# Ledger of designs, part 32: VH-VL binders against Rho GTPase-activating protein gacY (gacY)

Target 1, 192 residues: Rho GTPase-activating protein gacY (gacY), of Dictyostelium discoideum (Social amoeba) (q54th9r528to719)
Amino acid sequence: APLEDVINRPDNPGEIPVLFEKGIAYLSRRGLQVEGLFRLSGANSQIKSLRQGFDQGEDVDLEDVEDVHTVAGLLKLYLRELPSPLFPFDLYSSFIEISKGEQTKPQKVESLKLLLSLLPPANKALSKHLFKFLGKVIENSSVNKMNSVNLSIVFAPNLLKDKEGNVMDAVADAQFVNQVVQLILDNINILF
Below, E stands for the ipSAE of ESMFold2; O stands for the ipSAE of OpenDDE; V2 stands for 0.75 times the mean of E and O plus 0.25 times the DockQ between their complexes.

## First folded at step 16 (VH-VL; framework fv_navenibart)

Design z5 (from y1 with heavy chain Y111S; at its last fold request DockQ between E and O 0.89; V2 from the best seeds 0.85)
Fold by OpenDDE, fold request of step 19:
Structure z5 (fold): chain C 192 residues (1-192), chain A 122 residues (1-122), chain B 107 residues (1-107)
Amino acid sequence: as target 1 above (192 residues)
Amino acid sequence: QVQLVQSGAEVKKPGSSVKVSCKASGYVFSYYAMHWVRQAPGQGLEWIGYIYPIFGEANYNAKFQGRVTITVDKSTTTAYMELSSLRSEDTAVYFCARGPYYDEWSGPFDSWGQGTTVTVSS
Amino acid sequence: DIQMTQSPSSLSASVGDRVTITCKASQDISDYVAWYQQKPGKAPKFLIYAASSRQSGVPDRFSGSGSGTDFTLTISSLQPEDFATYFCQQYDRYPYTFGQGTKLEIK
């Protein structure tokens, strides 16, 4: 379901999906100092089961999940399965152009700030919560080994996608997608 | 087309180490997982570990108890699997195999190397 | 670890026969199962993924089915080139595990 439809559900009181609200809360308590957070994989079947529970409006209790990588995988899966990426298809080229551009890093950050302001309200809210949380992950990188570079590798392909969905094009743009997401992660305090 | 070409057969003594190489071509090496799997004579397949070259960190089957090291050389698009403290039970054909694109960190193997026979004997 | 119990270990059949190979997982792994074909002295060949999706270039006579714990590979009409060993694999979670294999021989 589209992100906007999810947050407008009667059983979704907040500005972001309950899945993310609970997931971020869980990982904030249990996952920030776990090595390889978001890099290591949980059980796919369990992740899918949890996703289905949330989709069906069940009162899923993540506290019953023992493996933090399962919850981390749940968040990644949700982002990957959005009908339109968290950074929508129509903004894809704009993000890529920022990465390819010859501007200085501060100038690119300003461009990103403007671009992020163009996100739909639901996407903007989820982005804010996601990246602020990822900022906390980065603050613990000395322990969890997940700095902005590593997190950009993990998240970039799930945040920005070409609508055409051509694998070869995705591969060709991968370095730029990773680069722009890393730039966001390096400037969370400015951008969010 | 995707091609994985492995190094030649090895004969090793117990207690020694072996390093097998897997040269990849026909795709962007950095963005796909490289897995290692072995097959003892007349037996099934056993998963060893994997690495995403773009990330550079490998993950291993705990059964190998730290005896395995998987590395990559992105400049030559080559993956390596080193197994130390060799024993007779390590005698097998070792395969490299390509996993999924790095938007997914698990998946099946769509391409395989031809295999490298490693024989451990006194 | 997930155990994949494959059956039978071996079977004999004739060209044109319908053949089924089964794989049972020790716990529910949804549809995260792949099937491979291996001929002597060669590397495994990718056939099926997601339990029932056929890899590009694989003949239509190969099909996969199942979910949860029970999975099946079916060859609708055996061809001479199909005599080989077949393996199932789970990629639901690490470590990946395989069935012990099924050797399909000519009768």
Scores: ipSAE 0.906, ipTM 0.949, lowest interface PAE 0.5, mean pLDDT 96
Fold by ESMFold2, fold request of step 19:
Structure z5 (fold): chain C 192 residues (1-192), chain A 122 residues (1-122), chain B 107 residues (1-107)
Amino acid sequence: as target 1 above (192 residues)
Amino acid sequence: QVQLVQSGAEVKKPGSSVKVSCKASGYVFSYYAMHWVRQAPGQGLEWIGYIYPIFGEANYNAKFQGRVTITVDKSTTTAYMELSSLRSEDTAVYFCARGPYYDEWSGPFDSWGQGTTVTVSS
Amino acid sequence: DIQMTQSPSSLSASVGDRVTITCKASQDISDYVAWYQQKPGKAPKFLIYAASSRQSGVPDRFSGSGSGTDFTLTISSLQPEDFATYFCQQYDRYPYTFGQGTKLEIK
């Protein structure tokens, strides 16, 4: 389902999907000190089952989930499966050109600020919640081993995609996609 | 074309260590998981662990924790598996195998090295 | 850890036969199952992923099915090159585990 449709459902009272709200709450309590958060894998079958529960409007209780990595995987899966990525297809080239460009880092940050201002309201809200949480993950990186570099690698392919791209194109662009997401992660307080 | 070429056979004494290499070519080495799997004579396959070179940290089957180290050298696109404190039951063929691209969490092994026979004998 | 129990351990068949090999997981793993073929002295060859999806270049006579805990590999018309050992593998969660193998022998 499109992000805008999900947040407008009667059973979704907040500005972000209930799945994401519950996932962030769970990981804020139980995940910040866990080594490899978002990098290590949970059980694929359980992630799929939890996702299906949220899709069907069930009152899914994440507190029953023992494996932190399963909840982290659920959040990544949600982002990956959005029909339009969190950073929409139309902005993909613009994001990539920031990382490829010859601008200074401060100029790239200003370009990012502009691009992020172009996100639809639902995408802005989810981005703010996600990146503020990832900021907390980075603050705990001495324990969890997930700094901005690691998180960019994990999240970049789930945040922006080339609509017309194939796996070979994705591999060719990977460094630039990762770099631009890393720049966002390094500047969360300025950008959000 | 994906190729995984492993180091040659080794004969080792109990208590020693072995380090098997796996030279990768035909793909972007950093972006795909490298797994290690072994097969004792006449037996099935046993998963040892994996590494994504882009992250640099390995994850191990608990049965091998403390005895195995999986590393990579990105400059030579080579993965290594070192098994220490060898015992006779470690006699096996050791395979490297390519796993999924790093945007996937898990997946099957789509390319395998030719295998390295390690014999542990007094 | 997920135990994969494969049956039969050994099977004798003739060229042209239909062969079915089964694999049972100790708990629900959805369709996160792969199948491999291994000939003596060689590395395993990847055949099937997602329980039923054929890897590119694998002959149509190989098919997989199942979901949950029960999985099958079927060879619809056995060829001389198909005599090998077959393994199932779960990749639902770490540690990855394999069935003990099914040796398919020529009769």
Scores: ipSAE 0.780, ipTM 0.898, lowest interface PAE 0.9, mean pLDDT 92
ESMFold2, look of step 16: ipSAE 0.780; ipTM 0.890
ESMFold2 (binder alone), look of step 16: mean pLDDT 93; pTM 0.949
OpenDDE, look of step 16: ipSAE 0.896; ipTM 0.940
ESMFold2, look of step 18: ipSAE 0.773; ipTM 0.891
ESMFold2 (binder alone), look of step 18: mean pLDDT 93; pTM 0.949
OpenDDE, look of step 18: ipSAE 0.900; ipTM 0.942
ESMFold2, fold request of step 19: ipSAE 0.746, 0.750; ipTM 0.883, 0.882
ESMFold2 (binder alone), fold request of step 19: mean pLDDT 93, 93, 93; pTM 0.946, 0.945, 0.946
OpenDDE, fold request of step 19: ipSAE 0.900, 0.905; ipTM 0.943, 0.949

## First folded at step 17 (VH-VL; framework fv_navenibart)

Design j1 (from y2 with heavy chain F55W; at its last look DockQ between E and O 0.85; V2 from the best seeds 0.78)
Fold by OpenDDE, look of step 17:
Structure j1 (fold): chain C 192 residues (1-192), chain A 122 residues (1-122), chain B 107 residues (1-107)
Amino acid sequence: as target 1 above (192 residues)
Amino acid sequence: QVQLVQSGAEVKKPGSSVKVSCKASGYIFSYYAMHWVRQAPGQGLEWIGYIYPIWGEANYNAKFQGRVTITVDKSTTTAYMELSSLRSEDTAVYFCARGPYYDEWSGPFDSWGQGTTVTVSS
Amino acid sequence: DIQMTQSPSSLSASVGDRVTITCKASQDISDYVAWYQQKPGKAPKFLIYAASSRQSGVPDRFSGSGSGTDFTLTISSLQPEDFATYFCQQYDRYPYTFGQGTKLEIK
């Protein structure tokens, strides 16, 4: 379901999907110092089951999940399954241009700030919560080994996609997609 | 097309180490997981571990933890599997196998090396 | 770890026969199972997902079914080139594990 539809559900009281609300809370408590958070995979069947529970409006209790990588996987899966990426298709070229451009880093950050302001309200809210949380992950990178580079590699393909879906273009743009997401991760306090 | 070409057969003494190479071509090396699987004579397949070259971080079957090291050289698009403290039961054919694209959760091994026979004997 | 138990360990069949190989997982793994074919002296070859999605180039006589703990690979009409060893694999969670294999021999 579209992000906006999920947020507007009667059983979703907050500005972000309850799945993320619970997931971020869980990972903030249990996952910040786990090596390879978001890089390592959880049990796919459990992730699938949890996703189905949330989709059906069940009161899913993530506290029953023992493996933090399962919950991390659930969040990544949700982002991947969005009908439109968290960073919408129509902004893809603009993000890529920032990465390819010859501007200074401060200038690029200003450009990113503008782009992020153009996000739909639901996307903006989820982005804020996601990246704020990822900032906490990075703060613990000495232990979990997930710095901004590693997290950008993990999340970039699920946040920014070309609607055309051309494999050759995707390969060509991969480094720039990762780079722009890394730039966001390096400047969370400025951008959010 | 995707090709994985492994190094030649090895004969090793117990207690020694072996390092098998897997040269990859026909795809973007950094973006796909490289797994290692072995097969003892007349037996099934055993998963050893994997690495995503883009990260350079390997993960291992706990059974081999401490004895196995999986690495890559992105400049030569080659993956390596080193197994130390070799035992007779390590005698097997060792395969490299390509896993899924790094933004995918899971998947089968769609491409395999030809295998490297490692024999451990006194 | 998840155990994958194949049955039978071996079977003999004739060209044209319908062949069924089963794989049982030690716990519910949804449909995260793959089947491989291996011929002597060769590497395994990916065949099909549990949900009957075949790899490109795999004949339609191969089909996969099952979900949860019980999975089946079926060859509707055995061909001479199908005599080989078959393996199931779970990729639900690490460590990945394989069945012990089923050797399909000519009768």
Scores: ipSAE 0.856, ipTM 0.926, lowest interface PAE 0.5, mean pLDDT 94
Fold by ESMFold2, look of step 17:
Structure j1 (fold): chain C 192 residues (1-192), chain A 122 residues (1-122), chain B 107 residues (1-107)
Amino acid sequence: as target 1 above (192 residues)
Amino acid sequence: QVQLVQSGAEVKKPGSSVKVSCKASGYIFSYYAMHWVRQAPGQGLEWIGYIYPIWGEANYNAKFQGRVTITVDKSTTTAYMELSSLRSEDTAVYFCARGPYYDEWSGPFDSWGQGTTVTVSS
Amino acid sequence: DIQMTQSPSSLSASVGDRVTITCKASQDISDYVAWYQQKPGKAPKFLIYAASSRQSGVPDRFSGSGSGTDFTLTISSLQPEDFATYFCQQYDRYPYTFGQGTKLEIK
């Protein structure tokens, strides 16, 4: 379902999907010290089952989930499966041009600030919650081994994709998509 | 197109180590998992572990008790698997196999090396 | 760890026959199953993913089905090149595990 539709459901009281609200809360309590968070795999069948529960409006209790990587995978799966990515198709080229461009890093950060301000309200709210949480993951990187480089590799393909691209184009652009997401992760306090 | 070419057969004594190489070509090496799988004579397939070259971090089947090291050299697009403290039970054909693109956690092995026979004999 | 149990362990058939091979997982793995074909002295060849999806270049006579714990590979009309050993594999969770194999022999 589109992000706007999810946040407007009667069973979704907050400004972000309840899946994310509960997932971030779970990972804040149990995940920040876990090596390879977001990089290592949970069981695909468990992730799928949890996703279906949230999709059907069930009151899913993540406290029963033993494997932290399953909850991390749930958040990534949600982002990947959005019909319109968190960073929408029509902004893809603008994000990529920042990473390809010759501007200084401070100038690129100012361009990112502008692009993020153009996000639809639901996308902007989810981005803020997600990236503030990822900032906490980075703060714990000495233990969890997930710095901004690692997180950019994991999250970039889940956040941005080219609507008109094929697999060849996606592979060719991967470094630039990773780089722009890394730049966001390096500047969370300024951007959010 | 996609090719995985492995190093030649090895005969080793118990207690020694072996390092098998797998030269990849025909795709962007950094972006796909490289898995290692072995097959003892007349037996089925056993998964050893994997690495994504883009991260450089390997993950192992616990059954190998820390005896396996999987590494990559991105400049030569070559993956390595080193198995130490060899036992007679380690006699097998060792395969490298390409796994999924790095935006996926799991998936099947779509391309396989020709295999490297390792014989552990006293 | 998830155990994958294949049956039968071997099977004799003739060209043109319909063949069914089954694979049972020790617990629910949804549809995260692949199938491979292996000829003697060769590496496995990838056939099926997601229990039922055919890899490009795999003939239509190969089909897969199942979800949960019970999975099937069917070859609708055997060809001479289909005599081989077949393995199922789960990729739901690490460690990845394989069935013991089903050897398909010419009768």
Scores: ipSAE 0.660, ipTM 0.847, lowest interface PAE 1.2, mean pLDDT 91
ESMFold2 (binder alone), look of step 17: mean pLDDT 93; pTM 0.948

Design j2 (from y2 with heavy chain F55Y; at its last look DockQ between E and O 0.87; V2 from the best seeds 0.80)
Fold by ESMFold2, look of step 17:
Structure j2 (fold): chain C 192 residues (1-192), chain A 122 residues (1-122), chain B 107 residues (1-107)
Amino acid sequence: as target 1 above (192 residues)
Amino acid sequence: QVQLVQSGAEVKKPGSSVKVSCKASGYIFSYYAMHWVRQAPGQGLEWIGYIYPIYGEANYNAKFQGRVTITVDKSTTTAYMELSSLRSEDTAVYFCARGPYYDEWSGPFDSWGQGTTVTVSS
Amino acid sequence: DIQMTQSPSSLSASVGDRVTITCKASQDISDYVAWYQQKPGKAPKFLIYAASSRQSGVPDRFSGSGSGTDFTLTISSLQPEDFATYFCQQYDRYPYTFGQGTKLEIK
């Protein structure tokens, strides 16, 4: 389901998917001190089951999920499965050219600010909630071991991808997509 | 063509350590998991742990936590597994195995090394 | 930890026979199951993933089925090169675990 359609469902009263709202709330309470958050894997079958519940409009309760990595995986799976990525296909080349370019970091940050302003309203809202939460994860990196480098590696393939790319091109471009996401993670307060 | 070539057989005394190497070729080493699995004589397979070279952080089966260290050298595309405080029960064939691309989070082992026999005896 | 209980532990069969091997998981793992073939002195060879999907280059006579807790590997017409030990593996969650193996011998 497209992101715009999800946020307009009757069972989704807020500006971001209820799946994300509940997931961020859960991880804010229980996940910030967990080693390898977003990098380590939860149970794939449980992640699939939780996702199906949200897709069917059920009132899914995350409070009894014992494994923090399962909720983290649920958020990643949602991003990965969006028909259009959070950073849409038509902006992919613009994002990757920022990381490939030889501009100064302040110039790259200004380019990112403009590029993020072009996101559709639903994508902006979700990006703001997601990256503000990831900022909290980074603040706890001495315990959870998830700095901006590690989070960029985890999240970049879930946030943007080339519509026309094959697996060989995706592997070749991975460093540049990781780098641009790292730049966003290093500048959350300026960008969001 | 994916290829995993392991170091040769080892004979060790109890209380010592062993370090097995696994040289990878035919793919972009940093982006795929490298797992370690062992097989004691006449027994099944036992998972030891893994590393994604791009992260540089290993994760271990709790059974081996504190005795095993998994590392990589990206410049030589080689993975290592070191097991310390060896006991006779550690006698096994040790395999490296390639796991999924790092965005898959988990998956089966699609390529295996030839195995390294480690014998622990006094 | 997920226990994978494989049966039978061994069986004898003739060339041309249909053979089935089962695995039971101690809890629901959806279809996150792989099957491997191993000959003496060799590394395991990857056959099946996602319970039922054949890896490229694996003969059509190998098939897998199942979801949830019950999984089956079937060899529809046994060939001489199929005599080996077969393992199931779950990759639903860490630690990854394997069945104890099924040794398939010529009768």
Scores: ipSAE 0.721, ipTM 0.877, lowest interface PAE 1.1, mean pLDDT 92
Fold by OpenDDE, look of step 17:
Structure j2 (fold): chain C 192 residues (1-192), chain A 122 residues (1-122), chain B 107 residues (1-107)
Amino acid sequence: as target 1 above (192 residues)
Amino acid sequence: QVQLVQSGAEVKKPGSSVKVSCKASGYIFSYYAMHWVRQAPGQGLEWIGYIYPIYGEANYNAKFQGRVTITVDKSTTTAYMELSSLRSEDTAVYFCARGPYYDEWSGPFDSWGQGTTVTVSS
Amino acid sequence: DIQMTQSPSSLSASVGDRVTITCKASQDISDYVAWYQQKPGKAPKFLIYAASSRQSGVPDRFSGSGSGTDFTLTISSLQPEDFATYFCQQYDRYPYTFGQGTKLEIK
C-alpha cells in the first residue's frame, strides 16, 4: 500500500507507519550496538511473517523477536516494497544531479535541503524519523561498524530508484545514488 | 556473461593453510555477494561464508569461525578464501558462487566457479 | 541451523519418466528454497526456486513446489541430460544449508 494510505489507517495513530515506529523503538533499545546492523540479514520467513502481520493490522509485538537483524530486515523490506520509493520517482533525476554536480559539499547540502523539502508530507515524516534514527546508528559506528558509508550502501538502492528500471542505468547511477544518500547521512543535523 | 575462474588444485599438510582465489568477470563485482561452498568427496554441499565486496566484511559459518578468512581485491575483481589449521576433513572441492545483488540481501547462487580441489594429507 | 533432508538419496529412472525429489526442512522456512543440478566433476547449477520460478535456460519440464517445511522438485519427462545429482538449499537464514543430495541414475 502507498505510504500515505498506511499512515491514514485508523490503526496508525502516528505520522509514520506503526511498523517503523515500533521497529525504530525496538532497534534503539536493542540494535544500536550490534555489529553489522542493517548489513546482516535476519530470517526471511520471520520478516515475511511480521510484514504480513502489520499489513493485516495485527498488534504485532516486536519485543518477541530475538534477532535484531530480523527487525532491521523488516524495515528495509518495507522501504523496498513501497510502490514509490521514499524519495519519489519524480525526484530521482534531481537527486542524481546533485551527486553528479560540481558544486561544493556545502552547496550540495543546500540543494538537498531544498529537494527534501519537496517531499510529500508522509515521505518527509518517514524520512525524518528514519534518518534521525540512522544518525544514532552512526553515532555507535565504533561498535556496530555501520558508518555513513556502509549505511548509504545499504539504504541507497531502497530509497532512490529510477522508475524506468533499466539495469544498465541502475548500475551506472549506483555510485551517485550511494553518494547522495551518504551526503544526507553525513548532514542529518542540518537536513532534518 | 558471468564467469568465475578459480585457482588450481592444492595439496596441503595438516596444520597448514590454503588460499583459494576466484576471479570474477562479466558483472559488477562489488555489488554481488561472493559465497564459498565446499563439497567433500561423495558428500553434499557445505556453506562456508560470504562477502559483499562493496562492504568488505565477511560473514562465516560458525563451524569455520576462527579458521576461515574471506577477502576480496576489488581492483582485480578477485575473491579469496583462506582456510587455516587444515585437517583431513577439510579435503574437498571448494567453490566460489555468486549470490544476489546487494539490495536483494538473500537468494540462490546463480553462478559458480569450476571448483578447486584441496587435498589435506600427511 | 536448519536441516534439509532430501528423499530419496538415490533413484533410478528411465528417459521419459516422471521424477519427484522431496526436501524437508527442520522448521518453517516459507518458500526460501532453491534447487540445483550437479553433474560429475562440475559445479552445481541453479535450476529453480521453490515456487516454480526457473532460472533462465532451464527447461519447462523442471518445476518446484512447496512451502513451509515440505518442498518438491519435479521433472515431468526425464531427458538423457537430466541424469545428475540434485540438491535443495534453504536461504531463509544463515547459515545456508543444503540437502544431502539425490543421485538420479539411468535404470
Scores: ipSAE 0.834, ipTM 0.918, lowest interface PAE 0.5, mean pLDDT 94
ESMFold2 (binder alone), look of step 17: mean pLDDT 93; pTM 0.948

Design j3 (from y2 with heavy chain S30T; at its last look DockQ between E and O 0.88; V2 from the best seeds 0.84)
Fold by ESMFold2, look of step 17:
Structure j3 (fold): chain C 192 residues (1-192), chain A 122 residues (1-122), chain B 107 residues (1-107)
Amino acid sequence: as target 1 above (192 residues)
Amino acid sequence: QVQLVQSGAEVKKPGSSVKVSCKASGYIFTYYAMHWVRQAPGQGLEWIGYIYPIFGEANYNAKFQGRVTITVDKSTTTAYMELSSLRSEDTAVYFCARGPYYDEWSGPFDSWGQGTTVTVSS
Amino acid sequence: DIQMTQSPSSLSASVGDRVTITCKASQDISDYVAWYQQKPGKAPKFLIYAASSRQSGVPDRFSGSGSGTDFTLTISSLQPEDFATYFCQQYDRYPYTFGQGTKLEIK
């Protein structure tokens, strides 16, 4: 379902999908000290089952999920399956040009601030919650081993993609997609 | 054409270690998982662990607790698996196998090395 | 760990026969199952993923089915090159585990 439709459902009281709200809460309590958070795999069958529960409007209780990586995988799956990515198709080239360009880092951060201001309201709200949480993951990287580089690699393909890109183009652009997300992760307090 | 070429057969004594190499070509080495699997004589397949070279951190089957190290050398596009404190039951053919692209965290093994026979004589 | 149990352990068949190999998981793994073919002295060859999806280049006489705990590989009309050992594998969660194998021999 489109992000806008999800946040308008009667069973979604907040400004972001309840799946994310519950997932971030779970991971804030149980995940920040876990090695390889977002990098290691959970149980695919359980991730699928949890996703179906949220899609059907069930009151899914994540607290009985024992595997932290399953909840982390649920959040990644949600982002990957959005019909329009969190950073929308029509902004893809603008994001990529920031990483490809020869501008200084301060200039690139200024360009990012402008570009993030152009996100639709629902996308902006989810981005803020997601990146604020990822900032907490980075703060614990000495234990969980997930710094901004690792998180950018994991999250970039879930956040940005070319609408009509073929496999060769996606592989060729991967470093630039990763770099721009890393730049966001390195500047969360300025950008959000 | 994806190719995985492994190092040659090894004969080892109990208590020693072995390091098997897997040279990859035909794809962007950094972006795909590399798994290690073994097959004892006349037996089935047993998963050892994997690494995504882009992260540089390996994940292991707990069965091999403390005895296995999986590493990569990005400059030579080569993966390594080292098994220490060898026992006769470690006698097997050891395979490297390519797993999914790094945005897919789970999947089958689409390309396999030819295998490296390791014999632990008792 | 998820245990994968194959049946039968071996069978003899003739060219043109239809064979069915089963694989049972010790718990629900949805459709996260792959099938491989292995000839003596060779590495496994990838056939089926997602329980029923045929890999590109695999002949259509190979088919897979199942979800949950029970899975099958079917070869509809055996060819001489199909005599091999077949393995199922779950990739639902780590550690990945394989069935014990089913050896298909010429009758």
Scores: ipSAE 0.747, ipTM 0.882, lowest interface PAE 0.9, mean pLDDT 91
Fold by OpenDDE, look of step 17:
Structure j3 (fold): chain C 192 residues (1-192), chain A 122 residues (1-122), chain B 107 residues (1-107)
Amino acid sequence: as target 1 above (192 residues)
Amino acid sequence: QVQLVQSGAEVKKPGSSVKVSCKASGYIFTYYAMHWVRQAPGQGLEWIGYIYPIFGEANYNAKFQGRVTITVDKSTTTAYMELSSLRSEDTAVYFCARGPYYDEWSGPFDSWGQGTTVTVSS
Amino acid sequence: DIQMTQSPSSLSASVGDRVTITCKASQDISDYVAWYQQKPGKAPKFLIYAASSRQSGVPDRFSGSGSGTDFTLTISSLQPEDFATYFCQQYDRYPYTFGQGTKLEIK
């Protein structure tokens, strides 16, 4: 279901999906100092089961999940399965141009600020919560080994996609997608 | 076309180390996982570990108790598996195998090297 | 770790026969299973997902079924080139694990 539809469900009281609310809470308590958070894979079947539970409006308790990578995987899966990426298709070229451009980093950050302001309200809210949390992950990178570079690699393909969906183009743009997401991660306090 | 070409057969003494190479071509090496799997004579397959070259960090089967090191050289698109403190039970054919693209976190091995026979004997 | 128990360990059949190989997982792994074919002196070759999605070039006579703990590879009509060893694999979670294999021999 589209992000906006999920947020507007009667059983979703907050501004972000309950899945993310619970997931971020869980990982904040259990995952910030786990090496390879978001890089390492959890149990796919459990992730799938949890996803289905949330989709059906069940009161899923993530505290029963022992492996933090399963919950991390759940969040990634949700982002990947969005009908439109968290950064919508129509903004893809704009994000890529920021990365390819010859502007200074401060100028690019200003461009990102403007671009992020164009996000739909639901996307903006989820982005805010996600990146603020990822900022906490980065603060613990000395232990979890997930700095802004590694997190950008993990999340970029799930956040920003070309509508055309051509594998060759995706490969060609991969470095630029990663770079622009890293730029966001390096400037969370300014952008959010 | 995806190709994985491994180094030649090795004969080693117990306690020594072996390093097997896997030269990849026909795809963007950096963006796909490289797995290592071994097969003892007449036995099934055993997963050793994997690495995403883009991350540079490897993950291993705990059964090898830190004896395995998987690395890559992106400039030569070559993956390496080094196994130390060799034992007779390490005698096997060792395969490199390509895993999924890095935005996909699970999948089968769609391409394999031809295998490298490692024999550990006194 | 997840154990994959494959059966039978060996099987004799004739060209044209219907052959079934089973794999049982020690716990529910949904449909995250793959099947491979291996011929002597060669590397394994990916055949099919549990949900019957075949790799490019794999004949229609190969099919996969199952979910949860029980999985099946079926060859509807054996051809001479199908005599080989077959393996199941789970990729639900690390460490990845394989069945012990089923050697399919000509009767």
Scores: ipSAE 0.898, ipTM 0.941, lowest interface PAE 0.5, mean pLDDT 95
ESMFold2 (binder alone), look of step 17: mean pLDDT 93; pTM 0.948

